# Ledger of designs, part 24: VHH binders against C-glycoside deglycosidase alpha subunit (carB)

Target 1, 368 residues: C-glycoside deglycosidase alpha subunit (carB), of Microbacterium trichothecenolyticum (Aureobacterium trichothecenolyticum) (a0a0m2h8p8)
Amino acid sequence: MTALGTPIQGVTLYSFTRAFHGREYDLEGLIRKTAADGFGPGLEIIGFSSFRGFPAIDDAYAGWFRDLIDEVGLVTTSLAVNADIGIHRDRLLNQDELIEYMTLQIKAAAKLGFPIARVQISIEPDSMEALAPIAEAHGVTLALEVHADQYASHPRILALRDRYEKVGSPFLGFTMDWGATVSGFAPSLIEAYRRRGASEELLGQVVDLWNTYYEQGPPADQADHGQRFGSFIGLAARHGRPDLGIDFGINGTGLFGPARVDDWRTIAPWIKHVHGKFFGIDENGEEPSVPVRDLVKLLVENGYNGAISSEYEGWHWNYWQSPFDIISDEQAVQRSAAEAAGSRMITDLAEARTQLGAWLPNTEGAHA
Short names: E, the ipSAE of ESMFold2; O, the ipSAE of OpenDDE; V2, 0.75 times the mean of E and O plus 0.25 times the DockQ between their complexes.

## First folded at step 7 (VHH)

Design q6 (framework vhh_8h63_2; at its last look DockQ between E and O 0.34; V2 from the best seeds 0.00; counts 0 for: pae E 4.6 > 2, unsure alone 60.3 < 65, grease 28.7 > 24.2, SAP .762 > .668)
Fold by ESMFold2, look of step 7:
Structure q6 (fold): chain B 368 residues (1-368), chain A 119 residues (1-119)
Amino acid sequence: as target 1 above (368 residues)
Amino acid sequence: ELQLVESGGGLVQAGGSLTVSCAASGRTFSDYYMGWSRQAPGKERELVAGITSGGYTYYADTVKGRFTISRDNAKNTLYLQMNSLKPEDTAMYYCAVYEKYLFGEYDYWGQGTQVTVSG
């Protein structure tokens, strides 16, 4: 190792989806809360769910947004975009139409000041290649998200990595999602099942089944994945709770990815952004399901200078706790982990702006 | 808003075949886990066949080898091909869609399509 990375602390507003959908906060309110509660300096936003009229962003609205960001002291890091939003019409998009729609979203990211667009895994390698010159023209890095049930060494992800190598554009990369590297079934989800009346015997067995598959690692093929899915369904049925079977199957085979920390090395040079996915904080102030400390250590040791956007996913099932304290606690784990690895998380606004600009390509680099 | 409409049910003689379909509108299927469930008179609703977002399939033992689940992402349509039908397959068949990271009441169901197998 030559230089240790100093990741930038940040958050994705996805973490607050329940508060946003419940209308407790609007977009401006969440942005102000993010700054006030110290979740920044990095800020990731979901474009289509947050910006009215997205991807059509007029200049006055963009100006208002950039002024707000400057006022509260944040750094826009990543804008979540994807191909699926274009199905609101009466037909599916063909490939050319998808490229056109993605182009609009890249332009929106640039107009709003986001240097990264997070791209859904559903985009095929040919499409990512076709988008590269568009990304370069607008100074927006396309970072395709690797999340469960995918993982860094998955054949689909390797095909993308190899295509990025052949294309040679610094504007193509990955968003690393920590949900692919889960080491324990989330205790808060187990508590949610308990509140739905699941017996302690059932809960113990679902954890044991998941641990068995965790020891085996990611499914070997489609048949193995389907067998695991079916095993969770069957477990619920044998306990008289067939109503929980799909929930166990989807979460156990799709949400909690069992890939190992070191698996990320296979794409490390192309990681441009990180979703610090997590599900809760225990009584010792640690995340019991995601090996946050090992993941931060890996990023530090590999020279990662991008942002880690804390991404709380427990809001789907945890209705008894406020997400704001949970996110603060998780970010403290990240800071402690970076220090333990001999480095630090960047929490200073000016330092974050300088480092993010140096970390990512820009239009000057693409033409020079 | 995701909406599901089943069709293709009807009366069929034992040993016959039927294909039921489920058309979705409002969103693309690519991020969804999907399935067919059935509810026979006097029975609990049961999952018959499922297909994950990645294309992995699952079948109840009672239909394995006779039923085939598939989906056509270009048409946003889920299918259940039912062969060698038996009177015990008589039920209301429901299409279901489950969001990724499912918990609780975030699943969507159609109105169902009746399949009646006469002996």
Scores: ipSAE 0.133, ipTM 0.598, lowest interface PAE 4.6, mean pLDDT 87
Fold by OpenDDE, look of step 7:
Structure q6 (fold): chain B 368 residues (1-368), chain A 119 residues (1-119)
Amino acid sequence: as target 1 above (368 residues)
Amino acid sequence: ELQLVESGGGLVQAGGSLTVSCAASGRTFSDYYMGWSRQAPGKERELVAGITSGGYTYYADTVKGRFTISRDNAKNTLYLQMNSLKPEDTAMYYCAVYEKYLFGEYDYWGQGTQVTVSG
């Protein structure tokens, strides 16, 4: 029997994108706010959007950042990195260039103190294999994000899993994104569309269409995904609202994924990080569109000792509620769920640091 | 930061053809939903054509059968082939990349390219 996991409470600063872009907080301010409001101890940051000059990080800046993290009492968990193979206007990066580009980001992650680099879903198995020794050399775990429209049992994800098994590196894994396994549209999203003048008939049909796909299961391949995407666009057009079509499609297929929670068992041993993606908390203190309790239970039962980064994405459309309040409420659900599963969420900084250090692979001297 | 630059616009006679292009820099197209929108003077911007990461295409009824959206991932470029152009097709054409669910930030737009169809 696998020991019950004790997931670490955390947050991604991505959740506060609106506040950041609105210049309510700078990076330092947001980090301090995060700590002060008790959203930690785990902290995840998106590299390119948050660090000026990324992935080039000078020693002084790295020092400053590490000192800040220590001062406020947080533990860095994951740095989201990008595989921008389209940096050049006229051509895509070749494999060597991609590896070099990723290496720079891995080094940056290490320098800033992040034990995990979240890699985008576009990375191929060959690239992950090539990056494995580099990751190991720097003590950074590469965790490829499983994001809608894909899911754990998706052929592409399984191919990656198989490659991980073959390579045998503990520094390769997955980032679990809860968006892949939702149970319905967020009520706040529907309300947002309502506020944009969508008819109740259209909204009803959009929900019905999604539910139909939920019953059918996740898309089998990219073609199926495209077809589903197009169906939402068409639906909007038929109701005289083509302006909502792309949004319906993106949300209906790319943000709200229809896979079942138990699908994560397929790759559970390789889950190194978790995006606790969610969209809102209702008046009962529950997330009505994401099965948070079941997801936390699954993680606990599978011995997950990594961090769950609360990822509030309702901010895309919800202007009427505070992301800070919503995240606080969502983390309460996580804590409750972990307890119900016979475990607990780690909220103590020292314990979080110790657990992550023991649970994730490391390389001695990697930070030298 | 993703930058989009449209090109290929110009003056064309009714019944003629034109291809507009959108070159992206800074990030890759391959995983994004992309589209062309247009805005005529005094009118709202409207979606003309869309393409998914998987290559599935959508067209507005007004352009269906006449316009073709395509992408070249190797060149990080989006295209809109416009055939049988009509005066009512006159507008500023904008390239859009939708990435909110991938990167959680914003949709990106270019500065547009002007298409004018004379009667």
Scores: ipSAE 0.031, ipTM 0.514, lowest interface PAE 4.0, mean pLDDT 90
ESMFold2 (binder alone), look of step 7: mean pLDDT 77; pTM 0.776

## First folded at step 8 (VHH; framework vhh_8h63_2)

Design r1 (from q3 with G50V; at its last look DockQ between E and O 0.45; V2 from the best seeds 0.00; counts 0 for: pae E 3.1 > 2, grease 27.1 > 24.2)
Fold by OpenDDE, look of step 8:
Structure r1 (fold): chain B 368 residues (1-368), chain A 118 residues (1-118)
Amino acid sequence: as target 1 above (368 residues)
Amino acid sequence: ELQLVESGGGLVQAGGSLTVSCAASGRTFSDYYMGWSRQAPGKERELVAVITSGGYTYYADTVKGRFTISRDNAKNTLYLQMNSLKPEDTAMYYCAAYEKYFGEYDYWGQGTQVTVSG
């Protein structure tokens, strides 16, 4: 019997993108706010969007950042890194250049004190294999994000898993994104469409259509997915709102993944980080579209001792509610769920640091 | 920021074939849904085809069986192979990248003209 996991409470600053873009907070301000409001102790940051000059991080800046993290009482968990092969206009990065580019980001992660680098889903198995020794050298775990419209048992993800098994490096894994296993169309997004003038009839049918596909599970093949996508397009058109068709299709098939929670068991041993993606909290304090409780239970039952970064994705359309309040409420659901599963969420900084350091692979001096 | 540049448009006879391309730069487009839309003179812009980040495709009924959308993530390029072209396929063809969030973050190219003579 696997020991029950004790996931670490955390947040990604991505959740506060609107506040950041609105210049309500700068990076330091958000970090302080995160700590002060108790969204930690785990902290995830997106590298390119948050750190100027990323991935070039000088010693002074790294020092400042680490000092700040220590001052406010947080623990860095994951740095989101990018595989942007199109960063140049004149040509694409070749494989060697990609590895070099990723290496710079891994070094930056290490320098800043992040034990995990979240890697984009676009990275191929060969690249991950090539990056494994680099990751190990810097004590940074590479966690490729499993993100909708893919899911844990998706052929591409399984191929990565198999490569991980073959390579045998403890520094390779996955970031579990809850968007792959959504249980309902987000009501807040429905409200957003409502505010854009969508009829109640149309909205009802969009939800019903999604639910129908959810019951069927992930699309079996390309034709099936295409049919699903097209059905949303057609639905919008039939109701005189073709302008909403693409949105319905993309969100219905690409944002709200229809895989079941249990699907995560296929890669559970390789889950190194978790994006607790969610879209809103209702008047009862629950997430109506993401099975948070089941997901936390699954993690606990599989001995997950990493962080869950609350990832509020509803900020893209929800202008009428505070992300801070919503995230607070969602983390309460996580805590409740962990307790119900016979465990708890770790909210103590010292305990979080100790557990994360023991649970993740590291190399001596990698974070010095 | 993702930039999109279409190419490959031109004049083709009815029944002929043509491939248009969309080169992405600034960022990798592998994380985006990608699509082709077209706009004929005096008509509204219409969706032609979409390919998801996972490689799944959608086609408008008007082009189904004749057009093929594909993507090469290694080349950061989107393609539309058009076979059995008809005069009614004459349009400006636009490449688009769709964010998986909300329609506010779509990216568009400037378009490439496809003309099919009868």
Scores: ipSAE 0.153, ipTM 0.636, lowest interface PAE 2.0, mean pLDDT 92
Fold by ESMFold2, look of step 8:
Structure r1 (fold): chain B 368 residues (1-368), chain A 118 residues (1-118)
Amino acid sequence: as target 1 above (368 residues)
Amino acid sequence: ELQLVESGGGLVQAGGSLTVSCAASGRTFSDYYMGWSRQAPGKERELVAVITSGGYTYYADTVKGRFTISRDNAKNTLYLQMNSLKPEDTAMYYCAAYEKYFGEYDYWGQGTQVTVSG
């Protein structure tokens, strides 16, 4: 019944965190590289990690940034903002302080030209409701990230969805993070463990344990989550490798979310942005642990016209492959998947700008 | 960056009880899995207990039933209640914080000494 979606190709600079922190590239260099290598037209940036002094952004700096984006031919899609109430060393933020902190970041997003602020999952429905008129005033859509170990049908996410429906603002929605719907333990992480001396027997058993939990689906509650965590720790210990137990637990229960692709349908109307989270590309040019093709097909079939920001997260353990090649290969999978679903990914700058503007609510109030 | 400071160690008689604490600062405590590890002289560090951000607990077999890990997210504090202490529990006890969404960046305290006498 609905027209097929034509998602916009893009990338988050989070994908290149090691190159940035290793000082191989500064922000301008990564932006230029993104354009030159064809990872755009969409560009997502992490505010705190990328912009010195964030969320305090002066007009001259914002002007420089916008000029650079126009020069290289990209379109800003999403700015990742921080909802951390523990930013003070001596106390937690109260709700009023959180609202003011988020307001500064919404204004920064508007000033820098980002029509979406990706909000962390830790924010509560009352706070999102309070932020809605601020988002509307600045023309910035707040897209709360659904990230592992949570998932679309998680009670907390459903509570947010129901609050969005009650509030009725088109400036509230979700960022869909593909890490919630992983279908296999990342082979590059298994290789990293192998390089740290893990036996093939242990590695096989950690994969088997994860697959058992995948078949069961997401944990029923936080108690089940913690029990799964403990099972990975125990597995490592039984093999004489207790030093790997925490790593297995964190990745097996926190990074590789076992929800199914169809779970996303429960919030599909509110998806405003997509983190195309992935962990690597194999020798056949495919992502072996994230069902990229099924996810793109679901988005296309549901009329999704927003951006998919490729988000490589294997950089935590993969020191032997170029993240730029990995992004290029993953985006090729996305383009192929969209074609197979009867559509295409938008890679043209002018088309991306027009479509993003039509996809998101009116931005007439987006003046910083 | 997250900072961890342990306290509450000391000398205790076998069969006795002791609580050690870990104060955290610099980042939101509630997003971390927290744990206690210990290292006896001349031995490797071993995991003692873990508590998830949601409150689920894991215990090493050597302490299960005797030790209780807990957290107070409002105070950014982790606790280890140690009952029925034995001389083999003598060790430096370390607080650790682990990111629940990433497989990297362990944070460790300097440790607090627990000594259990005969």
Scores: ipSAE 0.323, ipTM 0.673, lowest interface PAE 3.1, mean pLDDT 88
ESMFold2 (binder alone), look of step 8: mean pLDDT 81; pTM 0.826

Design r2 (from q3 with G50V Y101P; at its last look DockQ between E and O 0.66; V2 from the best seeds 0.00; counts 0 for: pae E 3.0 > 2)
Fold by OpenDDE, look of step 8:
Structure r2 (fold): chain B 368 residues (1-368), chain A 118 residues (1-118)
Amino acid sequence: as target 1 above (368 residues)
Amino acid sequence: ELQLVESGGGLVQAGGSLTVSCAASGRTFSDYYMGWSRQAPGKERELVAVITSGGYTYYADTVKGRFTISRDNAKNTLYLQMNSLKPEDTAMYYCAAYEKPFGEYDYWGQGTQVTVSG
């Protein structure tokens, strides 16, 4: 039996996007707030949205950032990077250009002190293979995000896994996103639609439709996916709200993935990072739409010693509750779940640093 | 940020055909659900067609069997082939990229005018 894992508590600043966009906090402010409120010790940041001039990071700025992280008592875990193959108007990036573009971001991650770069789901196996030596050279683990509408046993993900096995680099892995294994339509989103005037009948049918698909499991193929997408659009139209159709479809098929928790076992050995995506906490202190407890249990049972970045994505529609309070409550669920699984969440900074450094591959001097 | 630029609009006779295009830049095109909407004078904007990331298509009943939405990910381009055009198809046609969740990150082009004469 694999030793029980001790996941590291963490948060992605993406969770606080509303506060950031609302200029309630700047980057420094959010980092300080994150530390002060105890959402750490793990910290994930999205590169392009958070760092000015990304991926060009000068030494002074990197120094400032690292000093700040040390000052507030956090440990950087993952930097989210982008492929952005469409950055040019006239043509797509070719493979060499993509590798170069990704290399810049990997270097930035290393400079800023992130041991992991979260790579977008769109990256292909050939690209990941090509990036492996670059990642290794900089001591940065590339963790491709498994994100809805894909899932661990999705053919594309399995292809990546197979390539990882072939390449044999410890610097290649996956970011587990909990959105791929949602167990229910988020009540807070339903409330948001309600506030937009959706009838109770329509909302009930949306939930029922999703539940039907959940019981069926992930779509068999893209045609099936599209059919499900269209069914939400049609449902909205039948109820005189075609304006909600696309939203229902996107969220119902692209945000709330219907895979089962156990599906993650397919790629468990390659999970290097976790996006603890969730959408709300109910009056009982539970996440009604994400099986957080089961997911944490699975990670513990599979010896996961990386970070779980709480990713509150309900902020897109929930204007009536504080993201800070909600994240605090969700992390409490994680802690409880880990304990129930015979382990614990690591909340101590020193322990988190030590564990992460030991658990992830590194290159000597890569973060110096 | 994703930028969308429509083209190909024009004047066409009833029964004729026209293809409008939407060029995308700034982001990975393949990650987005893409769609066409149209707005006729004095009417609300209406969804015409959607194509998922995986290539599955949805059509409004008013255009089903006449219009074809397609995408070329290698060219970052969305297309709408319109056949058997009718005067009631006259509208400004808009390209859209849809991103989860809740439509907050949807992107729209400036539109291209399609006019069908009777």
Scores: ipSAE 0.167, ipTM 0.648, lowest interface PAE 1.7, mean pLDDT 92
Fold by ESMFold2, look of step 8:
Structure r2 (fold): chain B 368 residues (1-368), chain A 118 residues (1-118)
Amino acid sequence: as target 1 above (368 residues)
Amino acid sequence: ELQLVESGGGLVQAGGSLTVSCAASGRTFSDYYMGWSRQAPGKERELVAVITSGGYTYYADTVKGRFTISRDNAKNTLYLQMNSLKPEDTAMYYCAAYEKPFGEYDYWGQGTQVTVSG
């Protein structure tokens, strides 16, 4: 039996993308708002979208950023880095070029004070292995995000886990994204479709179709995945709404992953960070489509002491609710779930800093 | 900003074959679900085919077995191979890229005309 985990409360600024891109907040303002609203102490930021010139970060800018973080009382947890190999207009990066590109971003994470770089799911085991010495040299843990359409026991994810075991570096792991473990089609998305004129009959059938696939679990293969995708498109067309078909298909098969909570046990020892993905909060103050309570219980029981970055994804379609209120409500669910599991979420800044340092390998290289 | 440009359209005899292409620029499209739609004069745009980022393909029933969608990530290019063409396949063919979650964005090209003669 492992000691119960005490996950660190946090948030990713991805949750507030519309407010940021709508110019309601600049980066500094959003960081200050995050601290003032009590969403910390943990803070995750997306590198390319947030830091001008990323990954080229000069020392003065990094100093300013770290001073701001200290002033407002947050702790940097994870920097989302970009593995976009198509930065050239006429070709994709080869492995050596990818390693160089990732190295720049690892250095930026270290300079900005992030002990974790969240890596996109597309990276291959050979590339992660090649990056391990670089991650070690800079004190930055590489945490590959496991998101829908993937899941913990997916063959690609298991290949990475097995490679991590062979490499033996504590600087390699996973970011657990709760979007892989969705138990219901998001009601806020159904409401968005209703506002776009979808009939109640169509909406009921979308939910029923998704529930049918949920009972079957993750797709058996690419053909099954595509047939599910096609079924959503066909459903929309049969109701005279072919304009909604791609929307149903992409969200229903690509955003709402049907893997079960216990599936995460297969990679639990390698989970370094958590994206607390969610899509809304209902009138009872609960998340109706992501089993937040069961996921927090799993993490607590497995001794998880890292951060859970609340990650609101409903901002793509929800124009009628404040994302700041939605985050606050979801974090309350997480705290309640940890208490129900016999533990607690860490919300104190000093405690979070100490625990994060103990949770992650040597962070000496994180100082730039 | 992702930009899509179609090419390769033209006049072809019924029963013949044609390949249309879609070049992407500004970003790598390998992370996008990509697709082809078509619109005949006076008709609504209809979905023809989709290819996921993982390579799975979907085809409308009207083209299944005759059309093949594919992507070449090294060239940032999407293809539609059209075989056994019929006059009713005559349309402007549009390339599309779809973000996840789908609810706010899709990206469309300007189209390439395919005309199938009797």
Scores: ipSAE 0.319, ipTM 0.688, lowest interface PAE 3.0, mean pLDDT 89
ESMFold2 (binder alone), look of step 8: mean pLDDT 81; pTM 0.816

